# VH-VL binders against q960a1r229to459: the designs that were tried, part 5

Target 1, 231 residues: q960a1r229to459
Amino acid sequence: LKGDRIELLLPKNIDQFKKFKKDRTVISSGLITRFVSTRNPKEFSQKWISTKYVKEFNEITVNKDSVVVGAALNIQKMADTLTSSLSINIGKEIDSFIQKFSSPQIANFATWTGAIISGAKSSLSVSDLLILFNVLDAKLTLLNNSGELTQVAIEEFAEKKLFATHTIVNAIFSRSLTGFLFCLKLGETSEQDSTNFNFAALVGNQVSRIFVGLGGQPKRLTSLEVHIDAL
Below, E stands for the ipSAE of ESMFold2; O stands for the ipSAE of OpenDDE; V2 stands for 0.75 times the mean of E and O plus 0.25 times the DockQ between their complexes.

## First folded at step 1 (VH-VL)

Design B12 (framework fv_solitomab_arm2; at its last look DockQ between E and O 0.68; V2 from the best seeds 0.00; counts 0 for: pae O 5.9 > 2)
Fold by ESMFold2, look of step 2:
Structure B12 (fold): chain C 231 residues (1-231), chain A 119 residues (1-119), chain B 106 residues (1-106)
Amino acid sequence: as target 1 above (231 residues)
Amino acid sequence: DVQLVQSGAEVKKPGASVKVSCKASGYTFTSYYMHWVRQAPGQGLEWIGYINPSGGYTNYADSVKGRFTITTDKSTSTAYMELSSLRSEDTATYYCARWGYDEFSLDYWGQGTTVTVSS
Amino acid sequence: DIVLTQSPATLSLSPGERATLSCRASQSVSYMNWYQQKPGKAPKRWIYDASNRATGVPARFSGSGSGTDYSLTINSLEAEDAATYYCQQYSTYPLTFGGGTKVEIK
């Protein structure tokens, strides 16, 4: 298509990213093929900036109380980090659940941020990663266009459509979670991204967290949580 | 009991390749990440990388990336480490070690495999 | 990469003496583990998360520290304690180890 040229910047650290981000569409390495094939001018910017080489977006930090995973990490590296840094009853279930997520090759190349944003934008798709983030009560560190950082719950990120105005810097997961994580997904065997239903529950923690995915944002089952906590 | 049994010592010339095996028993092989660590004679320990045996996914130290290949065979509960284009500075004892989820540390180690690279 | 500096490099003491091994990190770390390695043998997990003894580790061993400064203490040294002790951090990848402290019995 005539006139569709892309300028892509590859900053090496967050300070460079902040200086050059203004008026550019942020991409992760896992989404570039999807953007290049778009013919919609309103949704397609000619000036892009990548998170791929930003040092801070590729960092993993395991603290006593939290695990911080940078925004440019692929789904596999995020899952490996969570699996190895959370309790076995939670970490092993995360590993098992991610093994069922799309093709292993896609999980190994796609960024977790790309998957989260795709899930948060959709009112129809069932997102496995989004329900996992909800059940683990994940927080996101966001960067606005003015270079200011804020932290929000995953639920707020989707509800307020913050993907439109903010760049994800990292995700933060509590390491104080206890109990057992249970995840289930059902989908069409022959189709990519074909989950028709998913379910995630963290039980035996101080307060249970239970979610169901039927399309769009995961729905929290607060009444069921109260019932389960009473047993 | 958990046990990691490694293949025997190897003597190689520069430029050759070596493949070290680590056979696991006493636990569910695919449930625990396997790490590799090496130790040059008279020196300390250097982390090489890990593999998630359930999916075959790997992560390597940047300093060693490109020459090491870590793989598994689920049917024999065996992890492998292959090192190509051997150099004299690769002379070391190579250990496999399992990641312990409850202690966040390397909880069980193989006996080590000595690789000697000499011209 | 997080650099771990152990001191002293060697510690030669008599049975019954108190041994103190130091491990200093180049930046604050969340988890510090210790491994014991006897000559010709693989390392064994000894202390995890700064102060917890692995199964079978005698009570005379204790670990302490936080942030950048960690130590391993042997309250009353016994002949079987002769070994090299390595610290190891788990806060960032790559995993890194200290250079080791060799404990010798006079």
Scores: ipSAE 0.288, ipTM 0.709, lowest interface PAE 5.1, mean pLDDT 84
Fold by ESMFold2-Fast, scan of step 1:
Structure B12 (fold): chain C 231 residues (1-231), chain A 119 residues (1-119), chain B 106 residues (1-106)
Amino acid sequence: as target 1 above (231 residues)
Amino acid sequence: DVQLVQSGAEVKKPGASVKVSCKASGYTFTSYYMHWVRQAPGQGLEWIGYINPSGGYTNYADSVKGRFTITTDKSTSTAYMELSSLRSEDTATYYCARWGYDEFSLDYWGQGTTVTVSS
Amino acid sequence: DIVLTQSPATLSLSPGERATLSCRASQSVSYMNWYQQKPGKAPKRWIYDASNRATGVPARFSGSGSGTDYSLTINSLEAEDAATYYCQQYSTYPLTFGGGTKVEIK
């Protein structure tokens, strides 16, 4: 019976999470759903710890120069926070992007953390949410196995595959971002999670941030020129 | 010219439900959150929730959770609030108000709908 | 939740006098807004982000403050300024309001 069972801990604050996390698999509701649907338990340990009820992972803070979004919040709550706290032009595109590429039902149940980790792990497909975080210059607060906190850029998180050794605590977005945000999907229907490739660009007086998702970590470009009259 | 026009006053018995409408005009309805704020007679303002009309995501104050629902009809640019299991302490004027992203404030308000629950 | 405390509850002053309304937050806030409400009417946005006057608000009104301490000043009261003024924070959800300061003209 013991070999067929899972031990799940539900810490209520970050100090409890730090104390009990050691040698446990970190889970959210999204990860649990995927686990049971695959019927492949060998991918997961028998000792689990949840982020769902940790107070600090469910907090939102709007500062004068930054917005902080807790790791256990769903995609829609994250999007709503960004659209209400960033410039109107950036906010409108974030709202449009999320609604176009993820249904309201999915966005209200899936965590943004789960979507980011899934995108960072995949080498064959790209995450719509991962490219959005890249174009917005998101930073992540990470917790290591020794209980230490560090802050890294989203690009560094994905490139170094820090999801293997760290737990995401929150995401930090700059409120000094200016310009127009433009996001699009190429080669897939607009209501699906997956895509063959996508674009995101943040354009001000100068074109400052352009990314292309081609599978795995999005690639940063210095300029964007599109020729659509070829065949 | 932005306008928010609410439905008329309601008188309800304890245990009943009430549904209030807020019709928006003069702007793109789906581009702004719609908030609801109530005010008991002679008392201050209390935020009770919001809806993002694009996508339908809602957030409710703990004081009304489980009894409160906000919905929208995009075709008529109308937001609705519904409060069930009414109690005397729900007697209040209910306001809809638009969230202005550029100023991070409630920039336009409806005229208010008075809801009276029998004492 | 962030608690906002407004003082005084009521101010009774004569035309031409200066009124100063206080709003104190239980923790530091990023945005503080003020709304004017006249009896029987809906609130109107009056000051946003601590110090910016909304369109149509007379120059005699000014807002100031940062962190936990904010104020609304009317430098020379007029009869039309009789109203209740509410502060409101946006630093985190839920949105919260102060209890209001009622300005009465003698």
Scores: ipSAE 0.013, ipTM 0.591, lowest interface PAE 7.8, mean pLDDT 83
Fold by OpenDDE, look of step 2:
Structure B12 (fold): chain C 231 residues (1-231), chain A 119 residues (1-119), chain B 106 residues (1-106)
Amino acid sequence: as target 1 above (231 residues)
Amino acid sequence: DVQLVQSGAEVKKPGASVKVSCKASGYTFTSYYMHWVRQAPGQGLEWIGYINPSGGYTNYADSVKGRFTITTDKSTSTAYMELSSLRSEDTATYYCARWGYDEFSLDYWGQGTTVTVSS
Amino acid sequence: DIVLTQSPATLSLSPGERATLSCRASQSVSYMNWYQQKPGKAPKRWIYDASNRATGVPARFSGSGSGTDYSLTINSLEAEDAATYYCQQYSTYPLTFGGGTKVEIK
């Protein structure tokens, strides 16, 4: 697509994406991406590439032991996939938690990738998706500037600020998680991620995972995990 | 005992609308996805769409997207599917089916609702 | 969309014989289910996740397969097994069904 302010290419597969990426700025799809693009009206010569129609970024794959969600999918579809693919005691809570996260309009148009990145960048608020990914021990498939794919934990992604150098291709969730998931969201901010406080706990799994966020990045509560696992 | 009971047969003209109901019992309605599947006379099964447990998200097959709407009433544990802009090719038996959460299959089915579209 | 091709379309056998139903996917799938449907009745879940019998399904039924190739086997056919069997994939949306195999008992 050619416009007066921006030129946007829409690759249809990962190979095209890699090719186009060489000389273009990568943007995700969805509402958040649109906002970013529209906020740069002064750049008339900008060349962009979108993940919107890249097949690999829009796929859902359910494996025996894992669920793979493409980076271009909206928040609701991602959450919905997890809800239907994980155990009931986890999936129910995910569904409930996401409903509290955003309005249906936002959830249907904003990509989960955008939310993860915004959350990873934030020091003032905590992303609901970021804490959810942490508690579920999600993995991200990343594409670097050299065209290589790597897999990293969500914690590593945030800690190393890999959003600056890598493109998220998909997220991978384990289907072997057991136990119960508990999520809590409190407070609102004026920031993009409006959450002041988040809490997420997966208990009854082989190893409990507990995270808390209060005006910043999620923090794992390992001492509490040990205590809970000892009960 | 899980049961899905659907509304009765419908006869409509092309362009008309119809709403089919599926009343669920024997389980926590708001904990499970509800799917819809149809079967044209003498044909196979075709997936139509689903609604998530909270009722806030739906997904549809391309063949019915924009014409069919799936909703739920939590207070009555009932799922609905509204079929609009009916076509002759929409003539089929429509089934609601619960998604088996941990078994990743449609584990319980309604008895079916026959919708006939004829001029 | 993932296309599921079932073969044969119709299978006519005598009681006591072994029946093998095939379901081939156009691409690799992770989950395959089978449903039994008798005329005028709703489908019933029969086999889930390739090889698990649903509640009430006789032991003579078995499922197997992976990737693109799946099968349902009836070791010793009984008259009550006369039905159409559909395979269904849960790998990507939209969910898709095979065309079905009609099992007839002579």
Scores: ipSAE 0.024, ipTM 0.597, lowest interface PAE 5.9, mean pLDDT 87
ESMFold2 (binder alone), look of step 2: mean pLDDT 94; pTM 0.956

Design M01 (framework fv_ramucirumab)
Fold by ESMFold2-Fast, scan of step 1:
Structure M01 (fold): chain C 231 residues (1-231), chain A 123 residues (1-123), chain B 107 residues (1-107)
Amino acid sequence: as target 1 above (231 residues)
Amino acid sequence: EVQLVQSGGGLVKPGGSLRLSCAASGFTFSSYSMNWVRQAPGKGLEWVSSISSSSSYIYYADSVKGRFTISRDNAKNSLYLQMNSLRAEDTAVYYCARDLGYYDFESGYFDYWGQGTMVTVSS
Amino acid sequence: DIQMTQSPSSVSASIGDRVTITCRASQGISSWLGWYQQKPGKAPKLLIYAASSLQSGVPSRFSGSGSGTYFTLTISSLQAEDFAVYFCQQANSFPLTFGGGTKVDIK
């Protein structure tokens, strides 16, 4: 890109990313960078840092016990990864649920991290991707301003509003999840429309996870989990 | 249903100012980049300005730079275009339009449009 | 600025006809091209994005092809509701630019 007024840093590894992140805006999509113009550089003065060439934000790792999905990947790529790496019953429900709240257009362009952060910030809207991450017991690898990597549960990320102080590197899902996943969305037919209510339940052999969304953060139904686990 | 409802147009003399508003409903406004696109009577479409979901990225067509200011209020689900130093060549129907991308991702394509607001700059 | 040139500026066609509209970019834009339909007095409607991806709710008779600098929009069997003005748009770089439009009229 031409011009001293337009700064886009392209770190090649995580250590360079940590060094140069500072107050720069994180971009994961190449589509954002294509919109920078050299015509009037002063008016496009911005400080960006790209995740494009940093392995940790772009990789998918399927281990024996876990699946790791990089933060720069789109919603559809995340869904395909979970569908192919988790149990058949859980995978089918994930695929079905995502198709109900995210159109192919949205799922192929939007990152799952953008969707999670948007949901975590909202105090009014019901978030379908956030409830899915809650019921799947997703964990996030976060990078703080001091360059430290930490792993937190999705519930903690949302409760403590860690999106304000941290960069998401990846999401981690357990391959040891067992049982039946059921997800429900009530409201308009597309993700673009408001959702009035959502529900997600994972009913396992030893433990169940049940969440309901009525606006803002999904609520865990712990009493119902105890009764179901007793059966 | 997704709706973008526009207001604020009218007749103004050269050198005057107008502020256009676009009220969004039926979707999470704070998750989408928004745009203004205009169309002069009997002519084609001209992109005017773009603002990302968090206002981190703002762009203008050269013809309006320094005169127009795009802004948004996510708490009020509203998009604005402040138009100063208006010229006869700014006469057009102005559309607000939602970017097809999501969650601060800017695709450059527009999937929903407002009804349009006529701005006439004439002496 | 990337200039978008459409051809033809107008075409007369009958119901059932195959209609092809072309769009040329003044420089390479990869696949970053969209097509819009506009009816008199109405806002434009997105038909196709990324050169060939059909927007949700758009009839399958619409299709797009091309890459680089040359693109086409095809309507395989023209219907009464398809008489409109069609615009191409590049989404490669700012400023975003549209073609001059192609009016599809009744023969």
Scores: ipSAE 0.018, ipTM 0.590, lowest interface PAE 7.0, mean pLDDT 83

Design M02 (framework fv_ramucirumab)
Fold by ESMFold2-Fast, scan of step 1:
Structure M02 (fold): chain C 231 residues (1-231), chain A 121 residues (1-121), chain B 107 residues (1-107)
Amino acid sequence: as target 1 above (231 residues)
Amino acid sequence: EVQLVQSGGGLVKPGGSLRLSCAASGFTFSSYSMNWVRQAPGKGLEWVSSISSSSSYIYYADSVKGRFTISRDNAKNSLYLQMNSLRAEDTAVYYCARDQLEWFPYGMDVWGQGTMVTVSS
Amino acid sequence: DIQMTQSPSSVSASIGDRVTITCRASQGISSWLGWYQQKPGKAPKLLIYAASSLQSGVPSRFSGSGSGTYFTLTISSLQAEDFAVYFCQQAYSFPYTFGGGTKVDIK
């Protein structure tokens, strides 16, 4: 493609990423793979910066009461980390649910951040991965255009559309979650990330967390949570 | 500007108690996990306790478990350390410090000026 | 607990000298390591976070490197204001632990 030139920067650490981001569009590993396979440069901007090789975006850290998953990791690596780090009942349901909405081919190539951002942008359908993060009370570490790091709940990230102004650095999950996780999807195929209806409930925790997706952002069913907690 | 201002130190006899305070300003206090770190005279730094932004997660060094209680009041932008059953080996300058990020700090980026606690008969 | 071993305990150096301080973790801590500077009578100041990232406002003569269990802090050209005690700290797991400190003294 002699006429098309793309400037793609591959920073190796967060300091380089901060210095070189400027007006560049942040690209996930999945988007790079798609570009190479289709060879369609018209789908991409002229100036890109990749998270793929940034050290801090590729780290997994397991602490006593929490687990951190770097933003550049794929869906399968995230799932494996959560399954091995959270309680057995929660981990088994995560593994089962991910197999229902993501094929091995997709899970091994697509980043979890790409899937979360895609779901958060949707006004018509809810991402199965987004509702899973909601029910697990996931936190995201974000980097703003001024180089400041902040942490927000996944619900706040989606509601305030922070994907438009921030770069995701990692996701944080509590290892203190207990009880039973139940996830359900109703859609065209298990290989698709978006669905017409999905549901996720965590019961037997300190407080129940129940979400339903009917299009757009998942909705928390607070009345149902109160009813179940009163049982 | 972003700052932490400490108060509440002093001299106390072994077995006594003290309450340290740390007042935050210039940032959204409720978004950050906070720490207490101490330094005995002429010695190095020792982490004492951490508390999450919501108070849901609290950790203590083994040397202070059961004697010290960390707490926070997000409405007042304040962090506290209640120190009971004080021992001579608790003599130190106590610092409050903010994690860069909640729970996965690469470092502590804002520190109080320190409060001297002396436990002596 | 993760033990942080810092060396040397002290360094005598002249203005303009290159100073290197080493920190070793008893187990892998990825890049979850910060470096601090402490001047007499003052609170510690964060210099480097994530093992190699320079904190805002810190002079570029300070740099950090390493990952896993072996880390270094380098001051490329020592200035008068750099005579202080330096500490490494792991933030990988609780309890947080600090190195024993390195005192940088004037020669």
Scores: ipSAE 0.000, ipTM 0.431, lowest interface PAE 15.5, mean pLDDT 81

Design M03 (framework fv_ramucirumab)
Fold by ESMFold2-Fast, scan of step 1:
Structure M03 (fold): chain C 231 residues (1-231), chain A 121 residues (1-121), chain B 107 residues (1-107)
Amino acid sequence: as target 1 above (231 residues)
Amino acid sequence: EVQLVQSGGGLVKPGGSLRLSCAASGFTFSSYSMNWVRQAPGKGLEWVSSISSSSSYIYYADSVKGRFTISRDNAKNSLYLQMNSLRAEDTAVYYCAREFYDILTGSFDYWGQGTMVTVSS
Amino acid sequence: DIQMTQSPSSVSASIGDRVTITCRASQGISSWLGWYQQKPGKAPKLLIYAASSLQSGVPSRFSGSGSGTYFTLTISSLQAEDFAVYFCQQADSFPLTFGGGTKVDIK
């Protein structure tokens, strides 16, 4: 049957990805997920497109002022890149945070984009990686359905639910970040308890970034940042 | 904030026509699939029609196929439902609704306030 | 068409009670199921998507579970504001279909 089949397209660069995208559903990890089908003969076959093999989504670029991490890379590769490219104090805490809250099996196989999108979608689950990206002031390069690239802050990505309408191309981190990074998990004592809390703070000499995750999108504690910066 | 504001509706005789409008704000309208869902007085929800972000995929419930036409104007952030050959059984509150993900057949995370359509002589 | 059967059609419960609503699909729909709350005279509100994911702004007392053909919505501790009609909806195939609804009345 030419219908009732799954077609997985594996573009090798961003131009092929744009051409193949059209009205197709994007799979960030390349894993097959069941998709809704219709009895309409013209739309009977399922069409998916994977980011896994797109060259631009697998690139790492370390510039003088920034580090760029491609969307198809796993959590451990992203963490290793940040640890080696950011200040020693920030890098040590990132390494510690990933080791404490993500098993080696998960970190070496799951994409960071999958973790970020899952965190942005959830209203109940605490997202460790999403709060980390928030405290680090991460920017995302996004591709819209018209083939245009836009750079947005991670807070805007989550708040506006841009995961529903855009494909993540890469994450951009500033190499000018200064200060001490602190990441904590609170209330993680019960396997039966679905409510967890997390906390991340970047405390600098003149500016601080502080976030609390109670489920869903992390909340920035702006008033506390003002008080700490005033000290 | 995300808002869907509906207009168009009222009392019409059997065989008549009405056009419903849904004005979207607070999000990138051109990136979301949109739907119409109706509810007859005192009854449950019935899906009516879906349109993809680009208008490339359009679906209708069998009960309205050939009589209703869904359309959108992305430049105006507006969704429409043209209803022709109306019947008494089309009497319902009509809601426009946004799909949660860029998958045509998903859950509806935001709804308009509803527009009453009454078909009676 | 995929038929969605909800049970019970109505339930009367006291504040603080655990309420469970069931939804059965006539064929497998994986996890493509949402749950909605509708109060009199208002548009429906999405509570749960993808069978078990809680929508932003929805109280944690609401939870969804299930896959394939059998799904449940649970309200762990019923509050006065939970008086409403609840609907399940399959998103597996067209036409999209809703369950008949479950009316929750507080005793």
Scores: ipSAE 0.000, ipTM 0.409, lowest interface PAE 14.7, mean pLDDT 79

Design M04 (framework fv_ramucirumab)
Fold by ESMFold2-Fast, scan of step 1:
Structure M04 (fold): chain C 231 residues (1-231), chain A 122 residues (1-122), chain B 107 residues (1-107)
Amino acid sequence: as target 1 above (231 residues)
Amino acid sequence: EVQLVQSGGGLVKPGGSLRLSCAASGFTFSSYSMNWVRQAPGKGLEWVSSISSSSSYIYYADSVKGRFTISRDNAKNSLYLQMNSLRAEDTAVYYCARDSYDSSGYYLFDYWGQGTMVTVSS
Amino acid sequence: DIQMTQSPSSVSASIGDRVTITCRASQGISSWLGWYQQKPGKAPKLLIYDASSLQSGVPSRFSGSGSGTYFTLTISSLQAEDFAVYFCQQAHSFPWTFGGGTKVDIK
């Protein structure tokens, strides 16, 4: 028990990240330097790898049919990107909903990736960012420990607990989504109290997407979608 | 190019003291953790001490704890090892070595000094 | 302390030979292992880091493999400049420890 090693690797591109990842714990915090400098050296030795400076995790690409948001970007940058890239009705609701569950201070420093993983891990509380990604039909690009990229629906990511075996590279949103987005958060209380219920619905021209959160992963209301699409 | 140039070795009697120096050039010295590693004649390598870039974290091998002191002067790009109460078992070539990663301790050493011989005998 | 055991202690080989050196850790160290080459009278040189990653400027005939407790360094086609002592080092847990070394000598 002399002293513990603190190791934080700062790769600059995806090839370096793939080489250094191994069994290291991934962090994307905006306060990485402060974390390392204040850590108690007598604590257990930990191996960390940062996504903060990886070029590919910090990119935003707006294509004709999709928008891609890098995994290391904060919640506010993601929201701004979606608001400017998706329809006005969808963008307005995204901005409104995010302001209800994340303060400006948090949204400007916390990564969307951290919030998604936190939400997917919880079996007891609802996740507002996770339900938002579900209703928007978000896809995630994932990197496994063998360096292989794969794409999954956000619903699959949460259900199969892929956060345990994969690193998120980016999120992909369809620009073809149109219609009206409605999000609801019920039971907002003090920070120690969880929200008991959330709801998100996207009522589109041809298809609707409807989700409810009662704890754990949001559930898709497929029967209700069929009824609304028939109208 | 990265260079580590060592000085300060010699012959001392048991109980004596020596100070080793390592002058760094060709890289941002203040960004790297630095180490001392020794090698007794005909034997393997033994890690002796490490110091973080800001001197906040310092570690010693049990064999030298309480007798050796590692320090650095970032303004002078220099690393030091003050060796007190020297024993015959401390006889070795001493190397200064740079940690292979600039902003965190990786504790694998990518550049080494030329080595300084320390002989402790009566 | 994590004890690093190298085998063999010595190997005699000819130019062009394939040489394999092994290193065993007394506890799991994931991939926190490096390999060094040391020529007589010289400081060690880092060859491999993170168990399998080749250090910049090191010839491709050197390769490392392994994870956990068992690691190997391979020289695919031994050259005259490769006759040296090779050491493994674990960088997982304080204190950092080296293997006893493997001398690669001419046959």
Scores: ipSAE 0.000, ipTM 0.417, lowest interface PAE 16.7, mean pLDDT 81

